VH-VL binders against UPF0111 protein PH0637. Designs and how they scored, part 9

Target 1, 226 residues: UPF0111 protein PH0637, of Pyrococcus horikoshii (o58371)
Amino acid sequence: MIKMQVWKKLFAKSPFKPLIRHAEVVVQTVETLEKALDSWARGDYENMKEYAKKVDDLEDIADKIKSELRDSITSKLLMPVQRTDILEYLHMQDKIADAAEDTAKWLLIKRNLDSIPNDIKDIILKMGKESIKAAKLVYEAIKQLDNVLESGFAEKEIKKEYKIIKQIEEVESKIDGLDSKLMEIVFTSELDWKDGLYILNIARTLSNISDKAKDTAERIRVLMNK

## First folded at step 1 (VH-VL)

Design m13 (framework fv_maftivimab)
Fold by ESMFold2-Fast, scan of step 1:
Parts: sequence; C-alpha cells; structure tokens
Structure m13 (fold): chain C 226 residues (1-226), chain A 121 residues (1-121), chain B 106 residues (1-106)
Amino acid sequence: as target 1 above (226 residues)
Amino acid sequence: EVQLVESGGGLVQPGGSLRLSCAASGFTFSSYEMNWVRQAPGKGLEWVSTISSSGYTIYYADSVKGRFTISRDNSKNTLYLQMNSLRAEDTAVYYCARGYKFLEGSYFDYWGQGTMVTVSS
Amino acid sequence: DIQMTQSPSSLSASVGDRVTITCRASQSISSWLNWYQQKPGKAPKLLIYKASSLESGVPSRFSGSGSGTDFTLTISSLQPEDFATYYCQQYNSYWTFGQGTRLEIK
C-alpha cells in the first residue's frame, strides 16, 4: 500500500529542487554518452558498449525520478506556477536523456568501426562535446529558475536566466552547423550506404539532444512569464 | 498497490524450453528496471537478468547467458523470461523484482510471489 | 565478478538478543550494498540500502554499517518476527547476492 515517494517533501518546500536533481542525472547521461562516443571514435567497441549500457542505466534513473516527480506534482494543492507547465518542462528535460539513449542505440548496431572515416568521427565527437554544454546549460537554467521564483521574479535573476537560455540557443545553432558539414561529407564521399545511414542516424539523435535542450529552455520562458 | 504476479512455471525435461511472465500493476511499469532472481530449493538467491525501462540495456548472469532471454512489453505491463536449453541446475523458484535506481544506489524494492520451474525427467 | 560471502551461514538466537551478521566482498564495493530479509515460503523484502540507509517501514532495531569490503547487519533486540534468512547484495558491478544467513530460534 505504501509507495516510497522520495521527492514529495522536497517539492513541498520548493517545486524545483526535484527538477534540479533530474537535470543533474540528464547531465550525467550526456557526459556518459560522450565517453561512449570517444571509445567509438577510437574503434574500441567493447568500451563503447559498456558506456552505452551506462547511458541506458542513467536514462532509467532519470525516468524513475520523472515518475516520482509526476506523482508528487499531482498531489499538491498550492503551487507558485501551473502544474501543467511544470509537467511540460519535466517532459522536455527528460527527452534530452532519451535522445542520448537513442544515440547509444545507434552506436551499438555496428561492430566494424574502421570503415567510418576519421573526418566523420571528428565532427560527431564535436557534436557530442557541444551536447554536453547544452545539457549543463539546462542544469544551470533550472537552478537559476529556482532563484528567479524564490526572489519573486527579481529583474537581476530574470536577466541571468535569459543569458543562459541564449547560450543554449547558441549551442544548438553550432550543432546545426556541424550537422550541415557532416551531411555534405556523407553525401559527397565514397561511403557505403549502410555506413551513411548509420552516421546520419547518429547525427540526428545527437542533434535531438540540443533540440530538446532548446525546447526545455522555451518551457522556462513560459514559466517565467506566468 | 504495487503488485507483481509471475506465471508460466512448471515441469520441463532437460533440454526443453519454458517462458515465464510477470504481470505488473500499481505503478508506471515503463519507468522501472525489471529483474529476474531465482532460488534453488534450499539454496540462496541468485540474480539472473536485468532489463532497463526501455528494454535496450540487458544484463545476464554468466550461468544463463546464451540460453535465457529477458524481454518486456511496456504496452502490456509485462516482463518475460524465455528459457531455452534448460538444465537440472535451473530448477528454482523464479522471482520477478522491480528495480529502484537513484544516483547513489540501486535495489529491488518489490518482489512477486515467485513461480516454480522444475527441470527433471 | 564480485563474490559476496556471509558469515555465519546459520546462527541460533533468543528473543531480545543482539544479532550481528557479516558480509564480505571479494573486492571493494564502496557502499553499494543492500540487505534483504526472506521468511520461509515468502519473497525477499528490502531492509537496508546503500550499506546503512533504513528502508521505510523497517523497524529501527535493524541497522547496517560498513564500507569497502566488510559490512554488518545488526538487530539490536531480536523479535519473534525476525527469524528469517538474511541476504546481502552488492551493486558495484551488476548484482551479486551473498549465500544467506539463516537466523533460527534457540
């Protein structure tokens, strides 16, 4: 009859403390994916596989926290912001970890990594590093949103939040640029079509990390204006 | 109420196959890691297999790797264990257990009643 | 492949006794250790997680300690409902259970 709800009391004091914890796990998920990508680029399938497993494990932890948060949010009577806005934020933030898991899935479908040219691997690694920046900026953004609400929407705190949101948009733009360069190389090179499909799906799922980070930042704009 | 109900156990001959099911209710099944743990008559607990919430990451004990396959159907809230090439040593009560993970730990917080698998001629 | 060894394998005690069960890992597992209780014919139940954290609903007479390779489960004043088999489980690399400690009435 009794289900353990570890986040319920934290949420009663601050609606954002559990969201910050969830964001922390999202950062760890993306950082672990980057380690998988590094092993992948070196042709180290076994280490890549182990890091990919850890990515899925961390995504499971993020999902667990999300479920506990969802249960806690629906039980609250008094909140400083609309429940639906917080739930939409949580959904977007969780999708960042989902994108990292999808990327790990694609990495694992190919055993012979030597057929992938190093110039393609280099761009994918750069996209991975930028994805870490996006995830860390989301973590900073949700921490700063807690400060905004606790300050009663003080102008100084709002300004700090918008600077972080702008940085997330800049990271997403940079990843889009890298993806465009990658697409050109894939379509003009002598890549086997299966390797092309493999690389384009890795790039798509990596780009989704920053796309979801940007979507998360847009949810923060909504929370700040209500 | 969190409930896990195993089924599919029974008597099977060595070399045979059997499929176990675990029906979950009372929680968001798709958000939890799921586990199979077995216990031979009069013996201790032995972890068998773990499957992540999405079904992508799967781990097996060395004793069952290559013979058993864990899977899940999140739309039906059901966990499965396909057991092939069964041996007398696989005779045990098989428990379904929900995995609870957080950054600093992992544990099995809810268990089913278990289902008995007997491998004998 | 981390091996978990419990000691003793079996012990007899009386209601009111202080009971100590130990668990040893073949390599350091930091604090990644859980304790479970199993009564005859029943599924196991979580008692303690992360070496020393008491699970909700578990009586305060249960406590866990240790880190690295050596861990202890203590029952400060044994009650009739505590006669059961106790298992440790590591999480540092996959999951490995100890062989169990059977706690019996004297």
Scores: ipSAE 0.000, ipTM 0.425, lowest interface PAE 17.0, mean pLDDT 85

Design m14 (framework fv_maftivimab)
Fold by ESMFold2-Fast, scan of step 1:
Structure m14 (fold): chain C 226 residues (1-226), chain A 123 residues (1-123), chain B 106 residues (1-106)
Amino acid sequence: as target 1 above (226 residues)
Amino acid sequence: EVQLVESGGGLVQPGGSLRLSCAASGFTFSSYEMNWVRQAPGKGLEWVSTISSSGYTIYYADSVKGRFTISRDNSKNTLYLQMNSLRAEDTAVYYCARELRYSGFDTYYMDVWGQGTMVTVSS
Amino acid sequence: DIQMTQSPSSLSASVGDRVTITCRASQSISSWLNWYQQKPGKAPKLLIYKASSLESGVPSRFSGSGSGTDFTLTISSLQPEDFATYYCQQYNSYWTFGQGTRLEIK
């Protein structure tokens, strides 16, 4: 606690408030991607295109918040955790929004969606919904990290944080399982090869959302162990 | 005088395994992130894997995920790449590279590279 | 996965020429871009980091510029030792290299 009190007296702006704000925008980005995926699954190209554009807009906002936070942290300040660890955390958190943007870009390259089987669409929609859970858990994790630091690394707060990290790992594992099932369906189906490439790239970029959420959770462990 | 020296490359059959090593000297190995970067004959650079200074955070390129494992032993100043289920397209010169990260600058770059070790996957 | 595209793929120039190589990211990477030089049979060497910062020991004829998606590496007066392949590399999301630009003697 003493270190947090000293930091608050010396540091004019808390880096955790912008990190939490950035995480909120990341959640909004993934939620908007899920709306694009829902339109995609219904064969509604025009609404899908609108949501894909909104994903791009939200990622731009996330980038601006990231740049502002970087500039703030590069000032010479006393902080309770290493600047390099905070910047690495921010980097990983932002990669979640990047993965969502990549997925939206892949959705846009195909207009006729009738050739994609419903069982493939169903799994992709499930991956999208699980990705929202991953992003929301990252948001909860960064909020809880603020509590850990405010408490002076109290054991109770650290244990609560590890529980959230475990949940992020479980969601990532579930998405990996869905991706594996999707690969089996693509391999055994009579899909045109171009549709196969399309689906595989959507799945890859969707899986990257949870992969980056897990990486972000690993950075939180680093922050708590110091 | 900072130095990275790779070893363990060679000829291997498709489906086989190889373990690459990278010996570091002249700097505090445990303070730096490390990378593996490969280059197929006549082609460009491709990032393969990154490991944090503690070994805690690990990233892989999609092309190698599930087949390759990066690790490090800070007590021996050595970086490793375990390569399983090797394919012809894994044929490349494999470089290890140190990543410099400036605290407060949000700057990451690979400032020291080894000479590379050739991995050839062929029957 | 951020894709990095370099232009041109190859370029012929003479000693003393001003050379410009471009790099385009598939999405915004702010200034999180590095430039590397690689000579045949050698490991890459860092030239520019964070889009425009010159690495220590690199000649001042090298400069970098750009932000967001469009980046440029410039050699103001080409020297014989500058004939090499040049790579851009983003580090905003994972690590991705451009395909390279080969600079050859005209």
Scores: ipSAE 0.000, ipTM 0.397, lowest interface PAE 21.0, mean pLDDT 84

Design m15 (framework fv_maftivimab)
Fold by ESMFold2-Fast, scan of step 1:
Structure m15 (fold): chain C 226 residues (1-226), chain A 123 residues (1-123), chain B 106 residues (1-106)
Amino acid sequence: as target 1 above (226 residues)
Amino acid sequence: EVQLVESGGGLVQPGGSLRLSCAASGFTFSSYEMNWVRQAPGKGLEWVSTISSSGYTIYYADSVKGRFTISRDNSKNTLYLQMNSLRAEDTAVYYCARHPGEYVFSRDAFDIWGQGTMVTVSS
Amino acid sequence: DIQMTQSPSSLSASVGDRVTITCRASQSISSWLNWYQQKPGKAPKLLIYKASSLESGVPSRFSGSGSGTDFTLTISSLQPEDFATYYCQQYNSYWTFGQGTRLEIK
């Protein structure tokens, strides 16, 4: 294992800075999805469609960055951690953007948004806002991992990292709770069956954002494990 | 007319603090990513910090990380740079600049710049 | 950090000359490179974005080319107002400027 101070003598930069850049695109993807959800909740199909397309474009950019990072990590970069662990981390982080894209695609299925009750829309919006918190915490987690390495795995920095991981788990739990409440409303309401399928799939793909954020955090635990 | 106007520059002792402001007008400030770029007297341009349109994503140059804090107030159309633990090598003209940033890597060009504000760190 | 190196550091030319300024990245940046012009006492002005796209309002005598690690800014017929310092900037990973090329009168 190469200590960060020794690694810096051999290499001028942190191996996690490219992963932090990819995380930025992931955050922007989820932020843009929230804008699509806001338009969706207002019954504004055209603006929702435009934001949904932007989510798709951002996920495509994230995928391109992922491909470029895979090439860079494999061919040119000697790292203080195993390549396979970094590549698996990158894959999980990218899946957060995939989940946002899936959600946007489900939003586009329905043009008449007036048949969806406002109480259902409100819960979906809350899930969307919590998803931004999950994505932002992943961004904080990968930045803090850089600090863990720079400190030589100092206990203070490791504790900060575990606190962020715990916060990601708490956000995922909160979204799971919102999803459960939404399911209860859907099953006890007089919602049309097609609208039911529509809402349940939006909820499933939204829940996947925080689920993949949690998976990404688990990969950080692997990267910290000596 | 699209404008960025910096203020808050001045003379400060080493180890001191200073806060810069950048007032935006003529465009939807909340839709743009914002940057601080500095230039020491007679030297080249150095990127300092970037903040996303929402404020969630922030980057710093290694030379200022831990000492400078970028922030924005979209309700006031204003960008800030809080500078702490100032050193002689921080002496520079500080520019604020926007980039469209609708998509990362699509058009991350600094298309509108302020006039700059001079920060001098000396004892 | 990606290092950006410009060459030459300074260049002397006459009005009407074809001027070429180069910029080299320490690693591949695809086409994610901008060019800026800065006149003494003024803020920089965007000339070219994404390696070869001319910014609106910039004269057609300016052109950019290149991809990967090697990039070129060309002024086909130098005008008096073109004497300035030129900077390249990568935006593939964060943002890094080149050290600048000062274009001065012969």
Scores: ipSAE 0.000, ipTM 0.429, lowest interface PAE 15.6, mean pLDDT 85

Design p01 (framework fv_polzastobart)
Fold by ESMFold2-Fast, scan of step 1:
Structure p01 (fold): chain C 226 residues (1-226), chain A 121 residues (1-121), chain B 107 residues (1-107)
Amino acid sequence: as target 1 above (226 residues)
Amino acid sequence: QITLKESGPTLVKPTQTLTLTCTFSGFSLSTSGVGVSWIRQPPGKALEWLASIYWDDDKYNNPSLKSRLTVTKDTSKNQVVLTMTNMDPVDTATYYCAHRGYWLSEYFDYWGQGTLVTVSS
Amino acid sequence: DIQMTQSPSSLSTSVGDRVTITCRASQGISSYLAWYQQKPGKAPKLLIYAASTLQSGVASRFSGSGSGTDFTFTISSLQPEDVATYFCQQLNSYPLTFGQGTKLEIK
C-alpha cells in the first residue's frame, strides 16, 4: 500500500522504523482476533464472522507490507545491522499475524456454538486477551530497539529492552498454563469429539501467537549483537 | 466520520469536583486499538495531557495529577467521563477529548471542539 | 517525564518565506513525535506524525524531520492561512507531553 520509495527513506533513517510500522498492523490483527473471540464466546456467529474477515484483511495488509519492506532492502543499502537479520526478524513478526489468521479460520468452521461449554469459552477468551499483551509487547520491544540504536547501545536502554523480552516470555508461559488447563477440561468433560477437535485446534493456533511473539523477541536479541 | 464533543459545567468553584463527559460517534470503544484521551489548555499556554482510556479498560493518568483524576467509559453510550477533584483557579483551561488514532502511530487525529472551564470564587 | 522545548516561542515573517520551528526532547524519543496546528478558538489539528510523515489531507508545504532528541518542522512557503500556534508532542512514553508552542504570525 505504501510505495517502495517511502520504505527506502525510512530504512535510511533506521533499520527498525519500517519494522515498527509492520508491528502496528500485527497488533491490530491480534486485537481484531480478540474481538472475533469475544463474539464467538457470546455465541454471536455473524459478528464473529465479520471480525474473522477483518483479521484476514489485516493479515493480508501485514503480508503486503512485509513484501514491500523485503523488496526495499537491497544489497547496496548501507545498514548498521545485517540485512539477513532484519529479514529474519520481519519473518517472525509476520508469523504472529499468520497465527491470528489461522485461529480465525478455525473459528469459522463451526456455526452452532451452543454445544461449547462456557468454562471452555472463558479460557479461550482469556488466552485471546493474553495474546494481545504479547503482540503489544513485541511492538514495544521493536520501538525500544530503535531507542537502543539511537542511544549508541547505552546500557540503560539495553536493560529496558531485556525487561520487555522477559515480559513477552512471561506472557507466553501464562498462555501455556491456560492451554494446559483447557486440555484438562476437554479431557474430563463429556464434550463431543468433533467439538473437542475444534477447541484443541483453536487453542493450538491461539498459543502459536505467543510462541511466535517469543520467537520474535529472540530475533531482537540477535539484532542487539553488534 | 469521527466526531467528539465535550460537555459539563463551565464554571467551578475552588475545592469542587469537575465532571466532564465526552460523547462521540463514528467509532466504538469496543473496537480494539482505539482510545479516548483528555487534554487541557490553560488560556495562552501549552497543551497538557491528562488521561487516556482504551478499548480494554486500560487507563493512564498524568502522574502530576494522578490523585485527582479518574477516567471511566460507558461503551454502550459512546461516552468517556473525566473526573477531577479539588479544583483550583490554576485548573482554568479549555478541556478537550480526542480520539487516539491507532495504525501508523498512536496520535490524536480527531479532537472535540473543547469546553472552557473557569475555576473562580 | 520527558520535557519538550520549542524554539522560537514566536516568530513573525512574510508570505512565501520558509519557516522553521525546532523541538527538543529531554531524552531520546526516536521518531515518536507529532506536530499539531492550532488556530485561535479552535482545537488542534494533526499535521505530522512519526516525526516526518504527513497526515492525509495536509498540504505538502508542511514537513518534519529529525530523530532522537532534535526535531524540525518546516513550512516551505508560508501562506496566510498558516497563521497559528504549532505544538510538538512526544508519543514515546507516558505521561504524554507537549512543547510550549510556537506562535506564527505574518508581518
Scores: ipSAE 0.000, ipTM 0.434, lowest interface PAE 14.7, mean pLDDT 85

Design p02 (framework fv_polzastobart)
Fold by ESMFold2-Fast, scan of step 1:
Structure p02 (fold): chain C 226 residues (1-226), chain A 123 residues (1-123), chain B 107 residues (1-107)
Amino acid sequence: as target 1 above (226 residues)
Amino acid sequence: QITLKESGPTLVKPTQTLTLTCTFSGFSLSTSGVGVSWIRQPPGKALEWLASIYWDDDKYNNPSLKSRLTVTKDTSKNQVVLTMTNMDPVDTATYYCARIPYYRSGFWSFDYWGQGTLVTVSS
Amino acid sequence: DIQMTQSPSSLSTSVGDRVTITCRASQGISSYLAWYQQKPGKAPKLLIYAASTLQSGVASRFSGSGSGTDFTFTISSLQPEDVATYFCQQLNSYPLTFGQGTKLEIK
């Protein structure tokens, strides 16, 4: 849980430290979703359900942190960067956790998992693992942004930040490629229409994790290019 | 060494229930990812998968026979049991149990098989 | 259900010959295909899994290739002990299905 006095102390020197805490919870949310996906691929509905509930709990924590951060950011008088840009960053970062929650919700609507082919499960699992990489890179990016600010926008720190942003874009591109391959498999397979709808929505929400990670990285680029 | 062995009746009358037991050694169904399957082969015909059971008690039955098939396990005894109701002469086959070494992609196979037991269904 | 079709249904050839058996799936199964050898009166023996991976302890003359719908099993130099029926199996989706078998004999 967040304490208001901690946020006030952090924002006295850096507005990004609370965003780092929020990003940490976002990473935990996506990592927990991967455990739900592992159980899902094994046909283990009960463990999948348990991990899906934990994803929901973590997203709720992330949302509470977001609300408290919004209040702290908007009440600050002296900001090194525009409040609107920080709020837009927070909004995008939080959408990563939202996408993980949406994926967990889709996993839960089907109890009998034996009709889903292994080649489809394999690609979904690969998308999940890449989503973890995206979330972790966002965490590294916001930590590095704090270093950029504290260094007075030193060239070396800015270059490190751009490297992380590029890695996020590469992960998103890889997930997009996996999604395209999955679509090909789904449309050439004789799947029940409900299973098709189920898989396509899982893929859509998983792809949203990396899409929102890329959007978050774009907000960082805006913060650095003022 | 990994070994599996089928046991049960070799002659069944039409409409009766068949119960076959697979007893195995060299592995455990307490190991994550491991499973045991039942496969049959009518004389001179192709292999037909019947059912699978996994370490976590997850079960899969052939849809064409689903209402007739039950698969259970006793992890402490290293046994898997197949029950098939309403036997018919067309069910005459050699019945095998086989191990799935790991449920996930890249390891799917039946890597070790029992010797098989011929079950004849006749009056 | 995924239908597995093997070609040929039977073949007769000489010791030392290269033998090729094909297997076709009615829909895409990626690389989730296994090959088994069955000698008369015996249980099937796994030779190849994941379409191309040789099972431990299996002679190197056996190989597999392919992905999606078309798969090939090869014996590079036929030995007398290779006389058997060979089956392919898809493990991509339930129900798991086998090919009809290819009976291999020596002339």
Scores: ipSAE 0.000, ipTM 0.496, lowest interface PAE 12.3, mean pLDDT 86

Design p03 (framework fv_polzastobart)
Fold by ESMFold2-Fast, scan of step 1:
Structure p03 (fold): chain C 226 residues (1-226), chain A 123 residues (1-123), chain B 107 residues (1-107)
Amino acid sequence: as target 1 above (226 residues)
Amino acid sequence: QITLKESGPTLVKPTQTLTLTCTFSGFSLSTSGVGVSWIRQPPGKALEWLASIYWDDDKYNNPSLKSRLTVTKDTSKNQVVLTMTNMDPVDTATYYCAHSLRYGDFPYYFDYWGQGTLVTVSS
Amino acid sequence: DIQMTQSPSSLSTSVGDRVTITCRASQGISSYLAWYQQKPGKAPKLLIYAASTLQSGVASRFSGSGSGTDFTFTISSLQPEDVATYFCQQLNSYPLTFGQGTKLEIK
């Protein structure tokens, strides 16, 4: 039980501190994906491949942290919130890193990047940039949730939390708009069908990053509710 | 690509202070979770962790070396500096700096290392 | 401080052989263990972290297992380029500590 003692020590500082630490790794994963996307847009397959592998490594770290946290949360700890709600939050937060890994896997499928038009690359890069914003906002949201609890659910802290949640929803909406524009370009262009499938799957997995960020924010609403 | 390089004097006299600089590229110490660690290896012996500094300016020093160690960072210059006071011949070692990641209070790994710089302590 | 003990201290074997190195922690460290390869005159190279996760770019013949206090590092089929000293490291608590190293040579 050394593993459980370690997590109990971490929870003693703050019930949400382990979730904040997991969120840090999720942010790192999405930031690394952005570097892979930058290399991809420049036609730099080798650097893209290196960053894509690093995304996989970071997602593996996030998943291991999630597993260890799940073990600790299910032990007999006194929590200020329902254990099931914390586990559902952790699950959604980890899905953000999963989506980043899926995107990296799709990037690796194609070696000849010059066949992808620059207008498509531009939209994909914009989606990537917004995905980083979503991940960072999730990190801010879980940190603010800690402040909400420490303040005894003070109105001022709850208001700050809802502002962050609204920003996550706005980012997701913006990514949806970019995805819709991309779909139209892919469908009306004379792009090779394999390149079309490639781009659409990259867009889908990128959109999943913000979708899971929004789902995570909804779990924060649940954690604040009682 | 992540690269790190150690620089400083290769010869130090007993009782003097050693100052080593780690200059890096391919990452920023403003990135959450990222840090730089210092590790040394006396000739033919095991690796010994000395100190770590992270993006949030959290610092960890090996208590076996007591108050002899100071680690600082200059995020804008991509540099981390290690200072070790009162050098002794037993401190003769190759000194490495390494890119470090942590989760909460737990470092996760040292994935990229500098080439190392041999520091000889002799009168 | 957590003491890390490796076994064996040195090992001499043949190309193609399965090589196993063990590492024991003086107290529980969960899965917070890394394995490094150090070739003569070179800096250590991370091979495995979190006890069993292979670092990107590292050959699949290397693997790690274990948790708590007992850990194993395996090379499934030894290659000439694998001649090196291997170190384990615990990353569970400060001060961070390394094993004494295992020197791997070919007969």
Scores: ipSAE 0.000, ipTM 0.481, lowest interface PAE 13.5, mean pLDDT 86

Design p04 (framework fv_polzastobart)
Fold by ESMFold2-Fast, scan of step 1:
Structure p04 (fold): chain C 226 residues (1-226), chain A 121 residues (1-121), chain B 107 residues (1-107)
Amino acid sequence: as target 1 above (226 residues)
Amino acid sequence: QITLKESGPTLVKPTQTLTLTCTFSGFSLSTSGVGVSWIRQPPGKALEWLASIYWDDDKYNNPSLKSRLTVTKDTSKNQVVLTMTNMDPVDTATYYCARTKYEWGLYFDYWGQGTLVTVSS
Amino acid sequence: DIQMTQSPSSLSTSVGDRVTITCRASQGISSYLAWYQQKPGKAPKLLIYAASTLQSGVASRFSGSGSGTDFTFTISSLQPEDVATYFCQQLNSYPLTFGQGTKLEIK
């Protein structure tokens, strides 16, 4: 963990460098969730449980960093953007890790994974893969925002940032499509109602990862207009 | 090149236990996403899946035969072993082992030659 | 358990003919279906997986289609070496299940 004095020094260099550090942990959290989903799809409850615990640990680290960053942003620090805008961005970015943790908690609800058909598991795995893409794009977006600032808001850097935001929106749209297809399969299958609720909640929390990534991208639009 | 070969007794008496070994080459059961399955076929009849074992030692047995079936692996020897208890004449069949791949569900891309096991007194 | 039903049970036709075999699942399996060819005295050979994806090295005259519960396997122009029994298999859930087979012969 970085001490508070180190965070203040990073904020002095750029309001976005501390946010980049937090985004790294968010990416690790979503990548670890994918390992839990892989074990889940194979019916490996014990390995799934271990990865789910690691997701929880990483989300705790993200929350600690968020708290340290919140405490290190002071009225005495001169920044080219408003303190409240930075905090609102951080809040949205952290919710991505929260969504990953929620998904892991739903995975743990059911021990007998053999009753879940492979076509349902495959769509959930595809949603997981797209969720990693969303988290990595958020990481690229906050890094690119730092480049925008360093360039003095140069047109080419701003255009590059908007391309990344559009990619995040496209990933969210793709996950929405997968969720719709999954709902059709659940409602036409012989799935027990409890298994149906289980799957739909996994899909909902997984979709929330990309929803929060999109919300984070909207906060970048706000920061760009300063 | 990927090859699998079944070995074990060709004649078994009723009530005895059958043990079959699958020895393979060209792939490893330490590779993620790979498994080995046992499938049987009584003379002139359809294929019946018996059991699967995967790289992570995850195991699945056909519920119709579950109490009779045990599947194990030895990754260092490239072998998978099937044990089936309380053999009956209706269990007379050609027994195959096959590489199982997870990709768009579970399918069998390479098969052993098969071994005919006859159960008679 | 998912029941797999093939039709016809047997078929006799001429070299060069188009052959179609159908497979019906008792419940929806999306595209999670494979087709196998078994020649007399030999082990089965994978021809198609994911309902329509041709296995590498398999002749292009073989094709598959369908989704949900109804699936079709086609040989566009029958060759003498295609005499075999063909089986469908659902890939979707345990226990893995096969159709009863379709025996293909030449007149």
Scores: ipSAE 0.000, ipTM 0.473, lowest interface PAE 14.9, mean pLDDT 87

Design p05 (framework fv_polzastobart)
Fold by ESMFold2-Fast, scan of step 1:
Structure p05 (fold): chain C 226 residues (1-226), chain A 123 residues (1-123), chain B 107 residues (1-107)
Amino acid sequence: as target 1 above (226 residues)
Amino acid sequence: QITLKESGPTLVKPTQTLTLTCTFSGFSLSTSGVGVSWIRQPPGKALEWLASIYWDDDKYNNPSLKSRLTVTKDTSKNQVVLTMTNMDPVDTATYYCAHRPWSGYLKGAFDIWGQGTLVTVSS
Amino acid sequence: DIQMTQSPSSLSTSVGDRVTITCRASQGISSYLAWYQQKPGKAPKLLIYAASTLQSGVASRFSGSGSGTDFTFTISSLQPEDVATYFCQQLNSYPLTFGQGTKLEIK
């Protein structure tokens, strides 16, 4: 690990700036997925399809940013933290966008949306809104990590970072609770079995968004503590 | 259709500050993954990258030019501004701005360039 | 900084000939390489990106290949309008760097 002051003498740019850029696209991907979910809940297949395609486009942009950053890091650029820790962080952050893309793919396999009960749609929409919170918190966390390093690990900046990490964990816990409630409704209802599989897969991939956000937060702890 | 055009003084005296404006159309610097870069070319010499600015206000400046370079954007006006301090005759060059998708399938290549503006640094 | 070296620095050949220009990076740059054409008094024009992908609207006689540190640019059958200086550029790492250019002329 090299102190930020020493690192700035060797390189003109923070290694976290590209990660922040990538995180911004990840937020946009999850926000776009929520628009797809909103259309889905209204039974609007065509608008849902349009937003789902946009999720694919944004995830592709995120993957390309990830690839460019990965290649840049592996060209032996010196960093204030371990290269492998940065790459593991990037991998987890990118998996958030992957989970959003997977959710959009599941939305698209069914054209008649009227057979899905409103109570199930409501829970899915709540999971979507919480997923946006998770993605935005990851964006705030990586920005705050840059502040932690630039401050020389000042106590106030570390505390602020841990507060954000705790909020990510709380959001993931809420989504897990919503997912559990949804599973119970699906398995105790008279829902058609194909609709059941459809909903369970949407819930699984949607839950993965917050799961990967939590994993990303854990990588931030590694970057701070080694 | 994407277009970019450089504007600013064509003659600068030594020690003065150069300010160049890139005005563009056909895209927005609020679009994720999009940037604008400045490149210069002294007469008969190779291309030299100067600076890039992106949709998220992230900036890269050529370290060889140290703190002489500032790049800013005004997204609402579709403009990017390059400022270079303490101009020297050696800075005489044609200055270009170019559209740079930071990521995407183009892998950050400068796909569309402005026509360039020759800046002469002389007495 | 990543140094980009082109070979040859200049080349003179005949219309219809196959032209090959090479570019070497001092460090691995994966496929983050572009090729530009610059005609006298004009701005550079992107021909090839991602080392081997032809830019939309560019003539099919132009092609690129390579990855890592060694890259090749080819014109399969030289046309009079191809007289220009050609530059490679690495887009992998800051600062972005260009090759010194290859001046292509017709005999």
Scores: ipSAE 0.000, ipTM 0.423, lowest interface PAE 17.6, mean pLDDT 85

